# VHH binders against THO complex subunit 6 (THO6): the designs that were tried, part 49

Target 1, 367 residues: THO complex subunit 6 (THO6), of Arabidopsis thaliana (Mouse-ear cress) (q8l4m1)
Amino acid sequence: MYGDATNWNEDEYRESILKEREIETRTVFRTAWAPPARISNPDAFVVASSDGTLAFHSLNSLVSQSASFGYSKGQDVMVAEPERVVRAHEGPAYDVKFYGEDEDALLLSCGDDGRVRGWKWREFAESDVSLHLKENHLKPLLELINPQHKGPWGALSPMPEINAMSVDPQSGSVFTAAGDSCAYCWDVESGKIKMTFKGHSDYLHTVVSRSSASQILTGSEDGTARIWDCKTGKCVKVIGSQDKKSRLRVSSMALDGSESWLVCGQGKNLALWNLPASECVQTIPIPAHVQDVMFDEKQILTVGAEPLLRRFDLNGALLSQIHCAPCSVFSISLHPAGVVAVGGYGGIVDVISQFGSHLCTFRSSSL
Below, E stands for the ipSAE of ESMFold2; O stands for the ipSAE of OpenDDE; V2 stands for 0.75 times the mean of E and O plus 0.25 times the DockQ between their complexes.

## First folded at step 20 (VHH; framework vhh_7n9e_1)

Design r02 (from q02 with D30E; at its last fold request DockQ between E and O 0.83; V2 from the best seeds 0.76)
Fold by OpenDDE, fold request of step 21:
Structure r02 (fold): chain B 367 residues (1-367), chain A 119 residues (1-119)
Amino acid sequence: as target 1 above (367 residues)
Amino acid sequence: DVQLVESGGGLVQAGGSLRLSCAASGFTFERYHMYWGRQAPGKGREWVSGIKYSGSKTYYADSVKGRFTISRDNAKNTLYLQMNNLKPEDTALYYCARWSRGDYTFDYWGQGTQVTVSS
């Protein structure tokens, strides 16, 4: 059907192309499954992207759409409209965490603008059907702003970016890993910094809370991981090569459920640590740079600069390798049912079943 | 070795424009925040402008706001300062400086490029 070229709006077409390009160049930095809520779809998750947006999606909706989309339209990846989208940050949104376990949980995000923003998840999830088309300017309930540092010549440091967060609801704390080489403990109620963890020589990539020991662990571009006491703010241990030349950035970290085991993504290696023994028990070589890691009970999941999801046992044996839609994957999130969501380059999210089958692959539509 | 080499300075009349460049080498440029500073005759060094590592945010001293524009090309390892509507008080040696994230200071800067604005 030769579409009537007479009504071709060049401007509209141009805008559409620009929008498509924008979507294609987007990167998903983090996905997070929503906590189980009575009112909300238990299979919902949030997507944080390089454009500063948080997109809320329902798995059921996505799967339904995927089934109808048929492979026929020559589009390699389905574009899905989120249930809700908010512009959370100026610049990239790097991390998303839920603070709390139920419908009263806060959705927290952080980004390049050096801010943590929090929303009541219930309000976020309640889609006013009528507002689907408009950038929903939901005012955040919580806003944390990184400090700027005084420098020479009368200069202030740039606003340090926040690259990662960890939460400890028991202590009422949010921990941030920042671009100024510091980690911060924030009081969620007051919005104030309770503790500053200073000692790294370069910016931080990751932070994890070890609540049982009142500790946090940080990973840095300086090639080291550090263990900190939350009460004193002191570094209790430095993990990494003593040889500065051989130091690879610590890009990601995860604790197991017992908080006794730590896995670190360091360059093209996974390092498994027994924390009570303070020993590295296993080093697992990875063919590509590691970008995210997590535990699934007694197994390790990892993604990186390759289109693969890898699963290992604690002995370092490869259990499975699953193809992922993103060519470079920045985020893994595990649903309690065993479903994994991965996100990465191109704004692509791939939802993979516990059996390794692809449930849906999509990009979020642009605001 | 870390090197910063400033260029583009010269003599310009008041109201004129000049574009400075800073070529960076010996480090991963895209990971660092970069600044311009200047030192006028008989005065101390002062910051002029800053830009985040990604280029996502820029900062300006009050004295140059609206007149100067800082930018960077990470692929070329180059920092720029577009200076418009130059004034005699802008006469100074201009420095490109690297921000140290751990030390909260400028750990490296170049030899500078001279900018002279005639009345």
Scores: ipSAE 0.900, ipTM 0.966, lowest interface PAE 0.5, mean pLDDT 92
Fold by ESMFold2, look of step 20:
Structure r02 (fold): chain B 367 residues (1-367), chain A 119 residues (1-119)
Amino acid sequence: as target 1 above (367 residues)
Amino acid sequence: DVQLVESGGGLVQAGGSLRLSCAASGFTFERYHMYWGRQAPGKGREWVSGIKYSGSKTYYADSVKGRFTISRDNAKNTLYLQMNNLKPEDTALYYCARWSRGDYTFDYWGQGTQVTVSS
């Protein structure tokens, strides 16, 4: 049935204003480039947002939308329509990763609801499923559910959130950084916990796998980073101090391709470690709190609570600094071709070419 | 330092209502799960209600379910407990408590606020 045209127009206007407000208050927590099949140029990537959605975007489609936008409308940042959207989580989606390197890869997400959910990427990207969030028709292939704890006085805790993931397809494993101060190793085929990493005194922000040494590294609100043996689950090294008066969260970590160099974001600093030497080689001060780090070969990319993407060499020298559209940036995603996607406050994603130019800037429209 | 200060207790007749508040300071309130507990005279401590750090999930002991409502205002660093249809067995000293993520216990709690329900 068709509704009353007069009332429908007023309701449509109010709905439009409410949607605009909701989009502008959203946060992008993670972007991830999808594995290519036949095209070596970057095109597909996924956006994980504070509303619990995963949105698939095509760079080619975004550039086309951007070319038709702006000069006729006068908007600050284009609201883009994704190719595909799913509501993956109750509450925020904090991380997204691809398990595997081809079209048969799994798209994995984790979030505030304490779950990892996974889909076949090809089915997600090519599905004839409705794009409406109210009625998701695409069921996850994989679902991992965190343990829930019992406390004193008979109290139950909420399901611990999952803040970050790291994948290791060689061992068939996914590692999670959880809100119960533990990291977990999950066997992807069975969906069972293979190992639990206990030792942190507060929730984990980040996890990185070091597959060459059968290790993982974790970063915590307790002010420490830890290195763990995956075979025994035992902590082999603690970096930093748990002194509450001087502790700063370890918000982000990354390994270079050799897995010999570790960069840690902690407060307003980057700490660069050479792992074979067990030595902190550099401390690089950052004007704002660090929120993500990544290696590009032997160079360090970083973003934080400011609208800047910075690049450093291993000696700590600033190589470049690019202004980003989000006023606070939570995610760096680097494609092997050198194209970077960053995402953050306002639901804003900024895509930057290998030469530092902006290819597109948008807010994802999650319907 | 971490501080939790309860208020809003008092004397009330059975069937009445009270609203408890807990003002939090010295930590990042919006990152921690929060709970209300109580202790009746001569009895052990028991939990009453809990709320996820985001406010998105709430939990209640069976004895208070349907009568009590926990809530939080993360902008004001305040935890609340709305208590309706109070019964004499609800008479207790009520505490707010902070959940410890590392050892699954309460690491801080307040001095409490007395609730007394007359028959």
Scores: ipSAE 0.590, ipTM 0.826, lowest interface PAE 1.3, mean pLDDT 85
ESMFold2 (binder alone), look of step 20: mean pLDDT 87; pTM 0.879
OpenDDE, look of step 20: ipSAE 0.740; ipTM 0.883
ESMFold2, fold request of step 21: ipSAE 0.534, 0.570, 0.486; ipTM 0.805, 0.828, 0.783
ESMFold2 (binder alone), fold request of step 21: mean pLDDT 88, 88, 88; pTM 0.880, 0.883, 0.880
OpenDDE, fold request of step 21: ipSAE 0.899, 0.897; ipTM 0.966, 0.966

Design r03 (from q02 with R31K K57R; at its last look DockQ between E and O 0.88; V2 from the best seeds 0.70)
Fold by OpenDDE, look of step 20:
Structure r03 (fold): chain B 367 residues (1-367), chain A 119 residues (1-119)
Amino acid sequence: as target 1 above (367 residues)
Amino acid sequence: DVQLVESGGGLVQAGGSLRLSCAASGFTFDKYHMYWGRQAPGKGREWVSGIKYSGSRTYYADSVKGRFTISRDNAKNTLYLQMNNLKPEDTALYYCARWSRGDYTFDYWGQGTQVTVSS
């Protein structure tokens, strides 16, 4: 039966190719483990992607699916259906955080559209979204919108993107790092800005809350990190090279559990700071650009523009190097049990045990 | 050195169309928000349209909404303004301008390209 070439729909074919490309070029920007709750699905995490979606996954479900499909380690990345998916932003979702420690925690996301959106995690996780309803219309409980500023010629500033968030439930605050070079402190209850932190000369990449000192730390494209007093809004200290020509962007920051140590990702370097002493104690060269960094107790974990998860001690010694499925990794998140989730280019998430074994590797199915 | 060079202006009849271009050099183009402004004779400078660094969002003055379209090609370091249904009141020198994030201002703009719309 000579397939009637007359029924070839060029438009459908084009759409299919575009869709495939979109899937292939999707990027995971952030993963976050859900707080331990009596919720029916232990070990859940949320994935924020370049298409503006938040996808909720259960580790147990993923592992079970992986086992059933016989996906051999290293060849084909499994496409996993999320427990829930929400289109949270117009444009990329850049960060996701949980606000709170119990079942009443809020899931917060931010993105290119200059918005923070929040959902009750319980509602997000429990809602039987029939697999058939492609569009989850779960309305956010919280919506924060960045301010636009007046400029010359009667213009308004662009809507500043929100590149990162940090939470301080003790003070009832969410901190945002924005594209207008400012950090903002938001009151979660009122949804209003409590404080603006102005001083960087370029857009912010990262923000970290130091609750014990009532401070936040910001990292900027201008090559500096700043320490801010949350009560006064004043910059206490500028960290970084004073030479503008040699400044490398501060792309990521993390505090240890004691909030005394800071690690900064700056280009192809990690800078370790003792905050009480206001001293850089170690600089660690990295072969690729750093894209995310965190502490695991007394170890530093870092990922970047290479398919590797690196662990360092506080002396800068390399402890381990683990291959990751994404060729470029933008996010690392640590589960209390020692499991690490990394996400990156291709929409790929790789879940790695504390021993370096791959528990599951997958892409979230597209809406 | 930062440079912005506008082109595409000219004389057009009312109801006609023009496409302006702005060639950018001397900076990382895809990191900056870009705007079009204009200045008519005897009037102050006014903003016309803006576009985010990624092109994901566009902004328009009320006077040009529905008629003008701003776009950018980051690979070519070029900003565009498609102007349709032009009116005599659109007659002005049109400027390409770079938005400074930290200063909430335009830190660089070009020499401009003249657009004249005849009745």
Scores: ipSAE 0.754, ipTM 0.898, lowest interface PAE 0.7, mean pLDDT 91
Fold by ESMFold2, look of step 20:
Structure r03 (fold): chain B 367 residues (1-367), chain A 119 residues (1-119)
Amino acid sequence: as target 1 above (367 residues)
Amino acid sequence: DVQLVESGGGLVQAGGSLRLSCAASGFTFDKYHMYWGRQAPGKGREWVSGIKYSGSRTYYADSVKGRFTISRDNAKNTLYLQMNNLKPEDTALYYCARWSRGDYTFDYWGQGTQVTVSS
C-alpha cells in the first residue's frame, strides 16, 4: 500500500491474509481420538489434513480458545492452535490410526507419498513446559514404504499412495489400502510386508481388518469390495459388479463390534451385510455421496458430500440427522463416551456430544 | 474410446528446445498416471518421464534428468514434455502413454510425434 496515509505494517497484514486463505482451502481427511490413557489427556484427538500435517488437539485447549474467540469475533469459525503439529507426509495425509490402546500406543499416519509413518503417542503428545522455542522435528519410529512396480519400456510405477489403514495389534500387523490396486499386510516389528492382497483392478479406498476370522475387507474404485484370507492372501469373496457401465466405487466400510455386520458406502447408498449369512440384508439410500461410515453399537453413522451426520438403525430407519460445519465431510471418529468428531472441507472439525449438541467447531491451523 | 494424440515434434538443432503436447480424450484423465516414452530408429521403446495422476510427483530417466520437464493440465486433459538442451541421441518418436494401475503396464499410447535433433 505504497502512498497511503496510514503507518501500518503492510507485510504483516499481507501475510495474515495469505495464511487465512491457505487455512480455508484445506481439507481434513481423518480425525482419530487418542486412546484414553491418563487423566491429563482424556479427550484428545489427531487431525490429518490435505497439507500433509498431523495436528494434536485437546478439548481443554479448544474450550479455552473457543471462549476467547467467541468474545472477539462472534460468528466466524475459530482457527484453533494445536498442541502439536508435525508434517508427516509430502502431499495429503489420508488416514491416522492408533496401534495399541494406551500411552505406549503408536500413532500411525499414511498419505499420498506412499508411506506409513509411526510415532510413539506419548512422545508425540507431550509438550515441553520449557519457555524455549521448539526447534526439533520428531523423527518417526516406524516408516513403511510402498513397493513400486516394474512396467514396460523400463518404467517404474509412481510411488503408490496409501489411502487407508487398519491395525491388528494382536497379530502385530498393519494393513494398508494402496493406489496400486493392492492391499498389504505389514509386520510392525520388522517393518516388512507379510502378505500382498492382489485382485482389484483399480485403487483402494478403504481396508478393514476382521480379526476374528483372520480376514481383511477392501473397498475399491473398481466398484467391488473383497474379503481376503490373511494367511493365504487369497480373495474368498467379491461383492459388487466390475461392469464399467454400472460401476460404483466402494468409498468406505465398517464392521460392528462382533465383526458379523458390515456396512459399505457405495455412491449414494449404504449396503448392510450379515457376514456369516453372506447376505446383503438392507440397502439405505443417502441423498449425497457417502464418504465415511461407522458403527456405534448396532447403529450406523454416516457422513458424505453434504453438511450432515446421519444415524440409522439396522432396519434403515433414520434415527437422527445433525448439521455439521464442514460442507463436505470425510471423517467420523467416535469417542468411547459417545462424543463424535467430524472433519472435512475447509479444514473444519466439528465436535458433537453424545446428545447431539455442538461442543466446539474450529479450523485446525498449519505449521 | 481412449485417444492420445501427440504433437509438437520437429527438427531442431542440438542445444535447442521443443515442447511436446499430448491431448487425451475418452477417459477420466486426472485419474491416471501418464508417461512419455520414446523409440529411436532401430531400437526398442524406452520410458522418458512419468507423472502422477495429480501432477504432484514427476519421474525421469537418467538420460533426460535435468533437461526435460513433464507436466500436466488436468483441466485441459493435456500432458506436456518440455525438452531443453536437446542432444542428437534424443532423436526418436515420442509417445504419451497411460498407466494401468491393475496391470502395471501401458494400456494405451498414441501414434507418436517425431523429434529430430541435428548437429
Scores: ipSAE 0.529, ipTM 0.799, lowest interface PAE 1.7, mean pLDDT 85
ESMFold2 (binder alone), look of step 20: mean pLDDT 88; pTM 0.888

Design r04 (from q02 with S54K K57H; at its last look DockQ between E and O 0.77; V2 from the best seeds 0.67)
Fold by OpenDDE, look of step 20:
Structure r04 (fold): chain B 367 residues (1-367), chain A 119 residues (1-119)
Amino acid sequence: as target 1 above (367 residues)
Amino acid sequence: DVQLVESGGGLVQAGGSLRLSCAASGFTFDRYHMYWGRQAPGKGREWVSGIKYKGSHTYYADSVKGRFTISRDNAKNTLYLQMNNLKPEDTALYYCARWSRGDYTFDYWGQGTQVTVSS
């Protein structure tokens, strides 16, 4: 039977290959657990990806799906249908945060397009993608747009990307780390910039709010972290190497619950700072580049350019190494119950229990 | 040392097309936003087009919108400007320029390549 090669659609094949590649090269940049709400599914999280989408998933749904498909733990990555998916940005979505603690919390995202967009979480969570068109066009309640500045020759600056956000609901503020080397304080109610933090010599990777001291901390490609006073907008401290040649980018930062300790991801090192003392108390070498860091009480969790979740104590001792599904991990988020979600290359999310067991591993289905 | 070298200019008839190139060296090209500017005889320098560091967003002056296309190949450290439907008023020395993020200025630009459009 001479298979009629005449019906081979090259275009269709091309499209299929492109789609497959797109899926395979998708990257999760950030995950965030939803605040505990009276909403029917307390264990939900949002995934921000390189394709500009935000996907809402329920842990219970994921676990149920995993069980039904007989996926052996650790070998096959399940494709999971999100409860809701929104195309939030043109280009990559880099960060996602919740603003508020209740059902009235805002889901905030930022991305390469230089925008912060916000949705009411309740509205976001109540809609079922399965019942609606493939692409849900939920209009954002909040939209913040980075400023463009006038340059030479009549040019406007490019729209600066927003690489990270931090929230301070007590002050009604959102802080952004932008590609123009500046951090911005936004008033959530008015949608206006309250303060600009200018001083870094290269673009910012990360920002964290220290609300107890009315400060923010920023990390930059210039190899430094800066501490800023939110009232005056002034830099009060520069931390990092003074040698320009040896400066490694500060890619990630986290504060502990007391806001007295800071950990910085800097190249293949973690730097632990006591902020009251303004002292680096520990440097922890990591075999791979650090891409995200956080505190779990008195422990430091870190992920990076390796398929590992590492846990350290404050003395820099390695407590555990857990294999995670993404080969390169860009995000770690901790649920109050001790469950960790990690996301990274390939669009893969791995949900890991406090004991190191894999609860589910999945990719969000593509729009 | 940072270097920007423009090429591809020349004489073209109105309605014709040219493709300019800018070869970049001495810096990490894929970290910088890049622009094209031009200067006509007796006039000041004006911006023409801009592109973000990853090529995700492009910007155009109103005078060239719909006719010019800016692109970049980060693997080759090269910036491009495809110019279609050229007009005599497009006659100028065209510059490739690097945008400085924190200073909101162009910190480096090339020597330029001459584009002449005849009526």
Scores: ipSAE 0.732, ipTM 0.899, lowest interface PAE 0.7, mean pLDDT 91
Fold by ESMFold2, look of step 20:
Structure r04 (fold): chain B 367 residues (1-367), chain A 119 residues (1-119)
Amino acid sequence: as target 1 above (367 residues)
Amino acid sequence: DVQLVESGGGLVQAGGSLRLSCAASGFTFDRYHMYWGRQAPGKGREWVSGIKYKGSHTYYADSVKGRFTISRDNAKNTLYLQMNNLKPEDTALYYCARWSRGDYTFDYWGQGTQVTVSS
């Protein structure tokens, strides 16, 4: 007992609703700004999502889409069309990094399938926009596959996921934080493991390279952070709090540009270390669980299980607090010009100018 | 504490099918990889199939590839094994096992459920 239904297709409507729900349940795990090399999209960044995709976005295109976006009823956040999208992983994509400083850089991604995949950034960013590209024809140039381990009953371990990467182009290396409680150093040119860092008792969340000292730092679900000598593979220091409950993982770590300052996120705290002095000089309480940290010069940026981007100085004083569109934020990325991209729950990315104003807010479309 | 309870075993003719279930309790099920193993008469335990904690990837022993399908329902804390085209050599006590975190081993397994395939 409808009126005239001549232009109604219930199956198309159902598919539209299902796609909307899928987009809104997505999580952005990592954003990364592209190198400032000359390419067709000079202020570009990549979004790694829980559906296993990498989406390339141009800031200029996003601002243009935002300016023409109509705020119709039922639309809270613009769904942005990426310049390019690739299905990079089976299962979630957890991290992206650029290996190199210019148009010859590799775009690296890692995920739940236990792989690192790499593409030439120029090819990824400047692929043809043919209407036939619903089929993904861009193939990775690099594929690193985590080792599986022999277990009881003749079993092999599951393929360990890769939760985080750190790159060191000067040594030709990529470091991975894996779900088998190990970190690995990979030689990019050969694609082979150069070193294994074994000692944690639970999976790793984060890895940071300290090139000046030939070291890496790892943070784990086991409640510890560790510093490792890359030449020997041996752990030289165990840091972080172990006096809290086992659910207080070391979720994130960052070094400043001098590699002398380390910030660790653990539970609802930041711990600031001066590495030459081997001292924890400051502990900063955070109202929500910390999910990412980074340095901006001598300042600390942090996000977590709340819609806020906080900035602190080295003395622990709060310098600024900016409301972010994602209700829970997993990623901070800083452009050299001071522009910040944050991403998190709902597939939402928020781009914030160096002056604290919001340049655009969007859900990244995939597929 | 940790408890793994298998069910669904029984007697079946060669070529038949069975569906095994494993009810998990006492731990956060969706944070652990899970496996099925079996022990045939006069033999040691052997792995059969495994599945990652999100259900995103599955693994099979060569002897069961194409015939068995592992799955999990993380909302119901339940692991499944669909066994098709059963053979007499599949006769065994089947148990589900939890893969430990941080080690390369199983840290818990159930009492098992008997599967008997008549020739």
Scores: ipSAE 0.547, ipTM 0.843, lowest interface PAE 1.3, mean pLDDT 85
ESMFold2 (binder alone), look of step 20: mean pLDDT 87; pTM 0.883

